# VH-VL binders against q9yh85r1066to1250: the designs that were tried, part 22

Target 1, 185 residues: q9yh85r1066to1250
Amino acid sequence: ASCIVSGYGHYLTFDGFSFDFQSSCALVLCTTIHGACERSDTFPTFTVTVTAKNEDRDTSLACVVKQVEVEVFNYYIVIHRAYKYTVMINNERLYLPLKLGQGKVNIFAFGFHIVVETDFGLKVVYDWKTFLSVTIPRSFQNLTYGLCGRYNGNPDDDLVAAGGTPRFGVTDFVQSWAKRDTFCR
Below, E stands for the ipSAE of ESMFold2; O stands for the ipSAE of OpenDDE; V2 stands for 0.75 times the mean of E and O plus 0.25 times the DockQ between their complexes.

## First folded at step 9 (VH-VL; framework fv_navenibart)

Design u3 (at its last look DockQ between E and O 0.52; V2 from the best seeds 0.00; counts 0 for: pae E 5.3 > 2)
Fold by ESMFold2, look of step 9:
Structure u3 (fold): chain C 185 residues (1-185), chain A 121 residues (1-121), chain B 107 residues (1-107)
Amino acid sequence: as target 1 above (185 residues)
Amino acid sequence: QVQLVQSGAEVKKPGSSVKVSCKASGGTFSSYFMSWVRQAPGQGLEWIGGIIPSFGYANYNAKFQGRVTITVDKSTTTAYMELSSLRSEDTAVYFCARESGRSYSYGMDVWGQGTTVTVSS
Amino acid sequence: DIQMTQSPSSLSASVGDRVTITCKASQSIDSYVAWYQQKPGKAPKFLIYAASSLQSGVPDRFSGSGSGTDFTLTISSLQPEDFATYFCQQSYDEPYTFGQGTKLEIK
């Protein structure tokens, strides 16, 4: 299944729920780590975080994916559009292509995209502009949270906030997955 | 190992459309970026657009946006390029080509044989 | 669009000659350059990727160099089968763009 972020702040969850939202905060798109309960002892854990920016504040039609963060295994991977064809890995900037852990994570250019692939089937594709896709295998059904939803075949329960509580509104849902800092309040 | 076989030559009138096919064999179709490139007689190469088959999203050269549609059929491992509102300057050989990021190549390493499209009245 | 400017547009050479073809990008493109050989009536043949990496099955008399904006394709000892048109191509940003081509002819 794939979860997609596209231009104009459009989101499509694993289960096909669509919503629009614009935020400059870092947003947790997909994570296997939820609340105080971890599931890392039986399967790989990961988190994908997206940071978007509206390039043109005079219109709601322009939304740029500024940064994508992938945390997987012992790697903290930061992809920033200003540093095309490089990634920050554990605070060190490296040039593509990269093969980490002898193939556990591969990072490379593919068409006009950067691709992060793992040996367990996580695939993150980003076009350095407005398009971001997260793909996970069926084995992660009911194991993921975030803006991409639950991946359980039911779009009606995709709105689960951080900490495990359901939400009725898109705004509350998105804000619950926002990472707050000095620059994002 | 991968082979791309294109549809045959076409003769078209101005204002019509053409749809060229490109069938892939001998490899995994969905793991490649499939591009379309054209070459007018005696001219250089011009990238039209491309598509990642697993996403179904196409990227287009802005020169062709609005006149070109690139699609895939994963069940037949076939890519298509349709160019509409044909003009005489669209007379060219149209190539499909693929790029595999998994080999870490940054270029079009397998090409179809080309499809000649002639636009004349 | 990133412009790719090849030099020369054509050249004449003899079998055994060393030949160089250059390609300049209108902005820095790191090493995201490919080189292709094309014979009349045929599809382009992939020679060089990542500016300097030789594609499998390509003779080692072909080599590429450069990074940033200036790139070179070299044929160290020209063979009869090497008379063709050569193109550089950037894959740094959309749209992919090609140089105008360099026609290599028998002197």
Scores: ipSAE 0.229, ipTM 0.708, lowest interface PAE 5.3, mean pLDDT 83
Fold by OpenDDE, look of step 9:
Structure u3 (fold): chain C 185 residues (1-185), chain A 121 residues (1-121), chain B 107 residues (1-107)
Amino acid sequence: as target 1 above (185 residues)
Amino acid sequence: QVQLVQSGAEVKKPGSSVKVSCKASGGTFSSYFMSWVRQAPGQGLEWIGGIIPSFGYANYNAKFQGRVTITVDKSTTTAYMELSSLRSEDTAVYFCARESGRSYSYGMDVWGQGTTVTVSS
Amino acid sequence: DIQMTQSPSSLSASVGDRVTITCKASQSIDSYVAWYQQKPGKAPKFLIYAASSLQSGVPDRFSGSGSGTDFTLTISSLQPEDFATYFCQQSYDEPYTFGQGTKLEIK
């Protein structure tokens, strides 16, 4: 299934729940990390984080994706809008295409999109603008948390806050998944 | 062999809208980036926008933002470009063009035959 | 937007000649350049991407070179069917932009 982030702060969860929210905070889109969600001993862990911002121009109301972070295996992958066709891998800037871990992670361009693929089926697509998608195999059902939801076939329980707490409103839900800093409330 | 076949020539009045179609056949459709490019008489090429059918989200040249809408019908493997508030300056041949999007090959490798759009009073 | 400055705007040459067309990008675009051939009344034809990806069916007398901001299309030995207009295009950033074109005419 695919989780989608599009311009103007539109979100679509794995289970098809849609909501709108605009934030400049780094938001956990999808995670399987132990402690943040229930432990998975069978499947690899990963975290996808998205940071968006409003356009500075008066003519645009679009909320653009500024940065995408993918944590998988021992790699911290940072994709920034300002540096197209490059990525930061563990704080080192590299040019595409890239194969990490002898093919465990494959990063390449698709048109003017970047694609991050793993050998276990995680796929992240980002156009360095307003579109971001995260696709995971069915085997990850009920193993995910974050803004993309639980991936359990039930869109009604997708608003699960960080820590596995029950359903919140959209604002509280999104804010619970924010990586807060001095520039993000 | 992949082919793109576009709709026929259009003659429009200023202020009206035009919708050009581009039907793909003979290959895959959803995973390729479909662009729209126009060429005014005797001039160069201008990229209007594009869409990846499988995603359904289009990207536009800011020059046309607000006037152009690019859509697809996956069931008929057809892409559409609609341009509104037409001006005389919009008179051009409009092309659809497929980009494979594959690594190491970033070019529009399949083109439609072009659609002439004439805007005149 | 990224500007692609193409030169020359027109060129006269004879069959057998070596022809060079250049494009300069307003900023670094790595190798994300494509070249097209267009004949009157026809759609552009994709020739080559960057320096290494010659499109299927395109004669090997066509070659591309360059990286960063300066790019070149070369026809090693001009053939009668090569007289046309050529365009460079960057695919590094939106919007895609093209050079102004080079009309290659028979001398």
Scores: ipSAE 0.131, ipTM 0.708, lowest interface PAE 3.1, mean pLDDT 89
ESMFold2 (binder alone), look of step 9: mean pLDDT 90; pTM 0.934

Design u4 (at its last look DockQ between E and O 0.52; V2 from the best seeds 0.00; counts 0 for: pae O 6.2 > 2)
Fold by ESMFold2, look of step 9:
Structure u4 (fold): chain C 185 residues (1-185), chain A 121 residues (1-121), chain B 107 residues (1-107)
Amino acid sequence: as target 1 above (185 residues)
Amino acid sequence: QVQLVQSGAEVKKPGSSVKVSCKASGYTFSSYFMSWVRQAPGQGLEWIGGIIPEFGYANYNAKFQGRVTITVDKSTTTAYMELSSLRSEDTAVYFCARESGRSYSYGMDVWGQGTTVTVSS
Amino acid sequence: DIQMTQSPSSLSASVGDRVTITCKASQSIDSYVAWYQQKPGKAPKFLIYAASSLQSGVPDRFSGSGSGTDFTLTISSLQPEDFATYFCQQSYDEPYTFGQGTKLEIK
């Protein structure tokens, strides 16, 4: 199953629900860290965060993906579009390709994209511009939260806010997944 | 060993479409980016677009805006390029070419033999 | 788009000569440059990647240099089989772009 972010703030969840929203906030796209249960020996924990930017100089690319963050296996991976062919790993900038933890995480360039893949099947693909996809295996059904939704076969419940509330609209949903430690709108 | 074999020459009328195939063999198809490049008679090389077979994500030169579609069939290890609304300026030899993913050898190391497409009335 | 400008467009030389072909990018592209050789009726042949790394099976008389915007392909002692057209290509950013080509002819 894949969750897609595309230009002009378009989102498609794991369950096929689509919505539009433009924000400069760092937003939690997909996480397994939610609720009272920590089950790291049952499934790996991870969080993927996206930061977009409005590009005023050319309205044809008005909403670019500026930065992608992947937290997994105690690695904090930061991919920023200004630093092509490099990533930050735990506050150290490194050139691609990278093999972390004896193959637990592989990071490489492929065509016009950067790929982060893990041994448990998380795949993050980013084109350094406007396209971002997150792919997870079926074993993560009902285990994910965030803008990519619940991955439970029901697109109607994908707009679950961080507090677990029902659908109220896209704005409240998106802002509930915003990281509040940055200035944004 | 490693090779890319393209479909045969095509003669087309303006306004029609052409679909060129590129059959790959001798390597792991999904691990190489597949590009399409054309060359008009007596001219240089022009990149049309390419695709990551593993993910099915394609990239296109904006010069072909809305006229080109690149796809793959992983089960037959075949890439396709379809160019629509053909014009006389599209008369060229069309090449497929692979580029290694996951490595530092950036460049197209294996090319197909080329497919001549002629657009005339 | 990143413009790749080759010079010269055409060059005449004799067997045994040292030949230099240059390629200039319209912006810095680090070392993301490839060089190709093409003979009439044939697909391009990959010679150099990453500006200076020689592809397997390419003779040692071929070398590449450069970083940033200015790149050079050198053939240290021409052989009869080296008379062809040469292209540079940037592999830094979408779309891939090629130089216009340099035709190397026998004098």
Scores: ipSAE 0.419, ipTM 0.753, lowest interface PAE 2.8, mean pLDDT 85
Fold by OpenDDE, look of step 9:
Structure u4 (fold): chain C 185 residues (1-185), chain A 121 residues (1-121), chain B 107 residues (1-107)
Amino acid sequence: as target 1 above (185 residues)
Amino acid sequence: QVQLVQSGAEVKKPGSSVKVSCKASGYTFSSYFMSWVRQAPGQGLEWIGGIIPEFGYANYNAKFQGRVTITVDKSTTTAYMELSSLRSEDTAVYFCARESGRSYSYGMDVWGQGTTVTVSS
Amino acid sequence: DIQMTQSPSSLSASVGDRVTITCKASQSIDSYVAWYQQKPGKAPKFLIYAASSLQSGVPDRFSGSGSGTDFTLTISSLQPEDFATYFCQQSYDEPYTFGQGTKLEIK
């Protein structure tokens, strides 16, 4: 299934729940970290984080994806809008294409998009503008947390905050997945 | 055989709209980006926009933004380009082109035969 | 937008000649350049990406070179079927942009 982030702060969870939210904070889209999910220890762990911002002096409703972070296999991958066709791998800037861990992670450009793929089926696509998608295999059903939801076929339970507590409102839900940063709101 | 087959020539009045189709065959439609490029008589090539068929997400040349809509029908493996508020300057041959962006081959490797759009009073 | 300045606009040559066409980008685009051949009344034909990747069916007399801002398409020994218009294109950033073209004519 795919989770999608698009312009104007549009989100679509794995289970098809749609919501809108605009924030300049780094937001956890999807995570399977051991501490976040009781069943994640049997699967590869990863975290996808997105940072967006408004353009045009914050007068436009258009929200662009500024940065995408992928943590997987002890790699910290940072994709920044300002540095197309490059990535930061553990704080080192490298040019595409890249294969990490003897093929465990494959990073390449496809037209005007960057693609991050793993050997277990994680796929992140980013256009350096307003489009971001995260795709994971069916085997990860009910193993995910974050803004992309639980991936269990039920969109009604996607509003689960960090720590596993259900939330009622989108604002509270999204804010719970925001990384604490004095420069974001 | 990989090919793109476009719809026939169009003659339009200023202010009207035109929708050109591009039927793809011989390859996995959703695995390639699709771009639209036009060429005015005796002129160079101009990129209009492109789309990811898998997601239906399109990027546009800002020059055309607001007047152009690119869509796909995955069930028929057909891409569409609709241009509204036509002007005489929009007279051109319009091409669809498959983009290859993998394995160190970034370009438009398969093109439709082109669709002539004539805008005149 | 990234500008692609192609030169020359036109070129006359004979069969067997070595021909070079250049394209200069307004900013660095690494190696994200494609070259196309277009004959009258036909769609462009993809020739080569950057300096290394000839497309299937393209003769090896075609080659590309360059990185950053300056790029070159070379035809080592011109053949009769090579007389056409050639375009460079950058795929580094949207909108994709093309050079204005080089018309290669028979001398």
Scores: ipSAE 0.018, ipTM 0.637, lowest interface PAE 6.2, mean pLDDT 89
ESMFold2 (binder alone), look of step 9: mean pLDDT 92; pTM 0.947

Design u5 (at its last look DockQ between E and O 0.50; V2 from the best seeds 0.00; counts 0 for: pae E 6.0 > 2)
Fold by OpenDDE, look of step 9:
Structure u5 (fold): chain C 185 residues (1-185), chain A 121 residues (1-121), chain B 107 residues (1-107)
Amino acid sequence: as target 1 above (185 residues)
Amino acid sequence: QVQLVQSGAEVKKPGSSVKVSCKASGGTFSSYFMSWVRQAPGQGLEWIGGIIPSFGYANYNAKFQGRVTITVDKSTTTAYMELSSLRSEDTAVYFCARESGKSYSYGMDVWGQGTTVTVSS
Amino acid sequence: DIQMTQSPSSLSASVGDRVTITCKASQSIDSYLNWYQQKPGKAPKFLIYAASSLQSGVPDRFSGSGSGTDFTLTISSLQPEDFATYFCQQHYDSPYTFGQGTKLEIK
């Protein structure tokens, strides 16, 4: 299933729940990390984080994706809008295409898109503008948390706050997934 | 050998629409960025848009936004470009071109033979 | 949009000549610049990527250089089959944009 972030702060969860929210905070889209989610020792762990910003402070309501972060295996991957066709891997800037861990992670560009793929089926697509997609295999059902939801076929329980707390409204839900180390609102 | 084969020449009236096809054979289809580029008589090249077949997500030149639709049929490995509200200025040869992303080469390495679209009253 | 300006628009040369075509971008495109060759009635042929990398199968008499905003395509010794129109193309930002082309003709 795919979780989608698009312009103007549009979100679509794995289970098809849609909501709108604009934030400049780094937001956890999807995570399987122990402590943040119910732990599974049978599947790889990963975290996808998105940071957006308003394109125009005065006139535009368009929200562009500024940065995408992917934590998988021992790699911290940072994709920044300002540095097309490159990525930061563990704080080192590298040019595409890249194969990490003997092919466990593949990063390449398609036209105006960058794709991060893993050998277990995680796929992140970003167009360096307003479109971001996170795709995970069915085997991860009920193993995910974040703005993309629980991936359990039930869109009604997608508004689960960080730490597995009960559902909130959209604002509280999104804010709960904001990284606290960012000075944002 | 990878080939892109496009549909035949079209003659259209102003205000009508045209849909050009581009069939890929001899290789993978879904893992490439398929672009459409046109060339008016005696003119340069103009990028219309492109699509990633595996996602169906298309990018468009804003110049054509609202008039062009790029789609794919993965079952037949065929890409399509439909241009509506045709004008005489749309008279051109239309090319499909494949771009690979899994290499350091980001160019359009395989091209269709071109489709001549003539718009005239 | 990023504008690509080629110079010259047309050029006459003889077999064996060294030929240089320039391409200028309206803003920095790093090295995300390609060169194509097009002959009448044919689709463009991919020649050079990343400003200076030769596409597989292209003769080594073709070379590219430059970064940022200024780029050049050079043919070290012109061959009969090289008479064609050449285009530069940036793929740094959407939309893809091409130079207006340089027609290389026989003197």
Scores: ipSAE 0.619, ipTM 0.853, lowest interface PAE 1.2, mean pLDDT 91
Fold by ESMFold2, look of step 9:
Structure u5 (fold): chain C 185 residues (1-185), chain A 121 residues (1-121), chain B 107 residues (1-107)
Amino acid sequence: as target 1 above (185 residues)
Amino acid sequence: QVQLVQSGAEVKKPGSSVKVSCKASGGTFSSYFMSWVRQAPGQGLEWIGGIIPSFGYANYNAKFQGRVTITVDKSTTTAYMELSSLRSEDTAVYFCARESGKSYSYGMDVWGQGTTVTVSS
Amino acid sequence: DIQMTQSPSSLSASVGDRVTITCKASQSIDSYLNWYQQKPGKAPKFLIYAASSLQSGVPDRFSGSGSGTDFTLTISSLQPEDFATYFCQQHYDSPYTFGQGTKLEIK
């Protein structure tokens, strides 16, 4: 299944629910880590976080995808639009292509996209601009939370807040997945 | 040596659609980014869109969004471009081109021979 | 979309001449600029990537330079096979865009 973020704050969840929300905060798009006690060695843990912002204060570029973060295995991967064809890995900037952990994580350019893929089937595709796609295998059904929803075939339960409480309003849902350690709205 | 071979010329009526094929041989198809580029008679080059065969993601120039569909068939290592609602302005040579993934040489280094599409009354 | 403008639109030259073609982007594209050569009835041929790097098999008489918004293709000693149309292409953001072309003709 794929979850899509497109320009001007458009989101499409794994289960096909769509919503619009404009935020400059870092937002948790998809995570398998739900609360302190939801850790397991029976499936890989990961988190994908997206940050949207005006690139240069041009209103025609409002809500571009500025930054994508992927946390997987022992890697903290930061992809920032300003530094094309490079990524930060554990606070070190490296040039593409990259093969981490002998193929556990591959990061490479593919046309005008950057691709992060893992050996368990997580795939993140970002066009350095407005399009971001997160794809996960079917084995992650009911294991994910975040703006991409639960991946259980039911769009009605996609709006689960970070604390596990269902939210009926898009605003409350999105804000619950926002990181608030920056001045953002 | 990598080669791209396209389907033959097409003559179409306005309002119809056309589907052009591009068969790849040599190299690894899953490592390609396949683009479609057109050139009207005596004109420059215009990128239509592209697709990542290994991931199945198609991206389109907004000028063609809603009229174009780009697909791949991995079993035959063939890319397709279908353009609908044809107009006389769509008369052009349509090229497929690839660029290799996982490389620092980012460019369309292999091109098909081109497929002439003529749209007439 | 990033607009690419080439100059001149056409150019007449003789074998042995040095020729220069320019390409200007509407915004910075860093060094992500490609050059292509096209003969009539043929597909484009990839010449230069990353503004200045020659593709395999491209003769040393071709060179590219530039960064940001202004780019140049130079042919140091024109050969008969170099009479063609040349296109720049930005490879920075979607959609890919091309310059309008520069036709290099025998004088």
Scores: ipSAE 0.083, ipTM 0.634, lowest interface PAE 6.0, mean pLDDT 82
ESMFold2 (binder alone), look of step 9: mean pLDDT 90; pTM 0.933

Design u6 (at its last look DockQ between E and O 0.62; V2 from the best seeds 0.00; counts 0 for: pae E 4.0 > 2)
Fold by ESMFold2, look of step 9:
Structure u6 (fold): chain C 185 residues (1-185), chain A 121 residues (1-121), chain B 107 residues (1-107)
Amino acid sequence: as target 1 above (185 residues)
Amino acid sequence: QVQLVQSGAEVKKPGSSVKVSCKASGGTFDSYFMSWVRQAPGQGLEWIGGIIPSFGYANYNAKFQGRVTITVDKSTTTAYMELSSLRSEDTAVYFCARESGRDYSYGMDVWGQGTTVTVSS
Amino acid sequence: DIQMTQSPSSLSASVGDRVTITCKASQSIDSYVAWYQQKPGKAPKFLIYAASSLQSGVPDRFSGSGSGTDFTLTISSLQPEDFATYFCQQSYDSPYTFGQGTKLEIK
């Protein structure tokens, strides 16, 4: 299954639910980590985070996918559109291509895209502009949270907030998955 | 080895549509970035658009946006390019080409033989 | 769109000559340039990727150089089979764009 971010804040979840929302906060798109300090020993853990920002202050909602973060295994991968064809790995900037952990994570250029692939089937594709795709294998059904939804075949329940409480409004849902930091409070 | 085989030449009337096929063999179709490139007689090369079969989303040169549709059929390992509202300036040879990111190459290393499309009354 | 300006538009040379073809990008594209050879009635043939890397099976008389905005394809000793049209292409950003071509003719 694939979850897609396109244009200015257009989202399509793993289960086929679509919604629109524009935010400059870092947003958790897909994570297997539920609750603080909780983790699973039975499947790989990962988090994919997307950040959109205004590129031109004269057009306040002219935004693109500025940054994609992938946390997987012991790697903290930051892909920023200003540093095309490079990535930060654990705070060190490296040129593509990369093979991490003897192939546990592969990061490479493909056409005008960057691709992150893991040995367990996570695939992240980003065009350095407006298109971001996250693909996960079927084995992650019911194991994921975030803006991409629950991956349980039911698009009607994809709007589960970070605290696990269903919400009726897209705004509350998206903001519950926002990472609050210096620039987003 | 990878081969790309395109459909045969077409003669079309202005205002009609053409759909060119590009069948891939000998490799892993899902791992390609499939591009379409055209060349008018005596002219240079012009990128029309491309598609990654795994995702099914096409990217287009804005010059052709609204008139071109690029699709794939993964079961037959075939890419398609359909150009509508044909004009005389669309007379060209249309190539499919693939780029394999799995080899970390930044170019179109395999090309189809080309399909001549002639638009005439 | 990134403009690729190729020069010269045509070039006459003899077998054994060293020839150079240049390509200039309208903005910095690092080393994301490919070069192609095309003979009449045929599909382009991939020669050079990443500005300077030779594709497998390409004779070593072909070489590429450059980074940023200025790129060069060199044929160190021209052979009879090298008379063709040559194109540069940027792969830095969508849409892919090509130079207008350099026709290499026998003198």
Scores: ipSAE 0.334, ipTM 0.722, lowest interface PAE 4.0, mean pLDDT 83
Fold by OpenDDE, look of step 9:
Structure u6 (fold): chain C 185 residues (1-185), chain A 121 residues (1-121), chain B 107 residues (1-107)
Amino acid sequence: as target 1 above (185 residues)
Amino acid sequence: QVQLVQSGAEVKKPGSSVKVSCKASGGTFDSYFMSWVRQAPGQGLEWIGGIIPSFGYANYNAKFQGRVTITVDKSTTTAYMELSSLRSEDTAVYFCARESGRDYSYGMDVWGQGTTVTVSS
Amino acid sequence: DIQMTQSPSSLSASVGDRVTITCKASQSIDSYVAWYQQKPGKAPKFLIYAASSLQSGVPDRFSGSGSGTDFTLTISSLQPEDFATYFCQQSYDSPYTFGQGTKLEIK
């Protein structure tokens, strides 16, 4: 299933729940990390984080994706809008294409998009503008947390706050998944 | 082996619209970018736009913005390019072409056979 | 838009000749250049990406080089089937843009 972030702060969860929200905070889209969600000992862990910003141009009020972070295996991958066709891997800037861990992670570009793929089926696609998608295999059903939801076939329970707490409204839900810093709101 | 088969030649009047199809066979859309490129008689190549079939997300050349629509039918693995408000200068051979960044191959590796579109009064 | 200036526009050569075609980008595009061969009445054929990826089925007499703004396609020993029009293309930024083409003719 795919979770989609599109222009103007549109979100679509794995289970098909849609909501709108604009924030400049780094937001956890999807995570399987123990402590942040129920741990799975049989599947790889990962975290996808998105940071958006409002465009200040006179002609557009679009909310654009500024940065995408992917934590998988021992790699901290940062994709920044300002540095197209490059990525930061554990704080080192590298050019595409890239194969990490002898093919465990594959990063490449096509059609103005960057793709991060893993050998277990995680796929992140980003166009350095407003489009971001996270795709995971069915084996991760009911193993995910974050703005993309629980991936359990039930869109009604996708508004689960960090730590598995009960459902909130959209604002509270999104804010619970924000990585707090002094510069975001 | 992946093949792209396009629809037949079109003859159109100025102001009308044309819709060209491109059917992919022998493979999947997956993470590919399907582009439309045209070539006027005796001229070079001009990129019109493209789409990620798996997501339906399209990009357009600003030159054609508002006049071109690129779509896909995933069930039939067919991409479409519709160009409206046709002008004589739109007379060209229109190609669909598939692109992938896989295997470090960054180019349009599979092309349709082309569709001749003639715009004349 | 990124302009791709291709040179020469045309050239005549003989079988066995070494042929070089150049393409200059209006700005740095890293290595995101593709080269195509086109014969009359046919669709372009993908040849090579930058300097590293020769398309399957393309003879090794074709090679690419360059990075940043200057790129080159080389045919080490021209064969009869190589007489055609060649195009460079940048895939770094939207919109994709092509060189104006180089027509390679028999001398």
Scores: ipSAE 0.621, ipTM 0.849, lowest interface PAE 1.0, mean pLDDT 91
ESMFold2 (binder alone), look of step 9: mean pLDDT 89; pTM 0.928

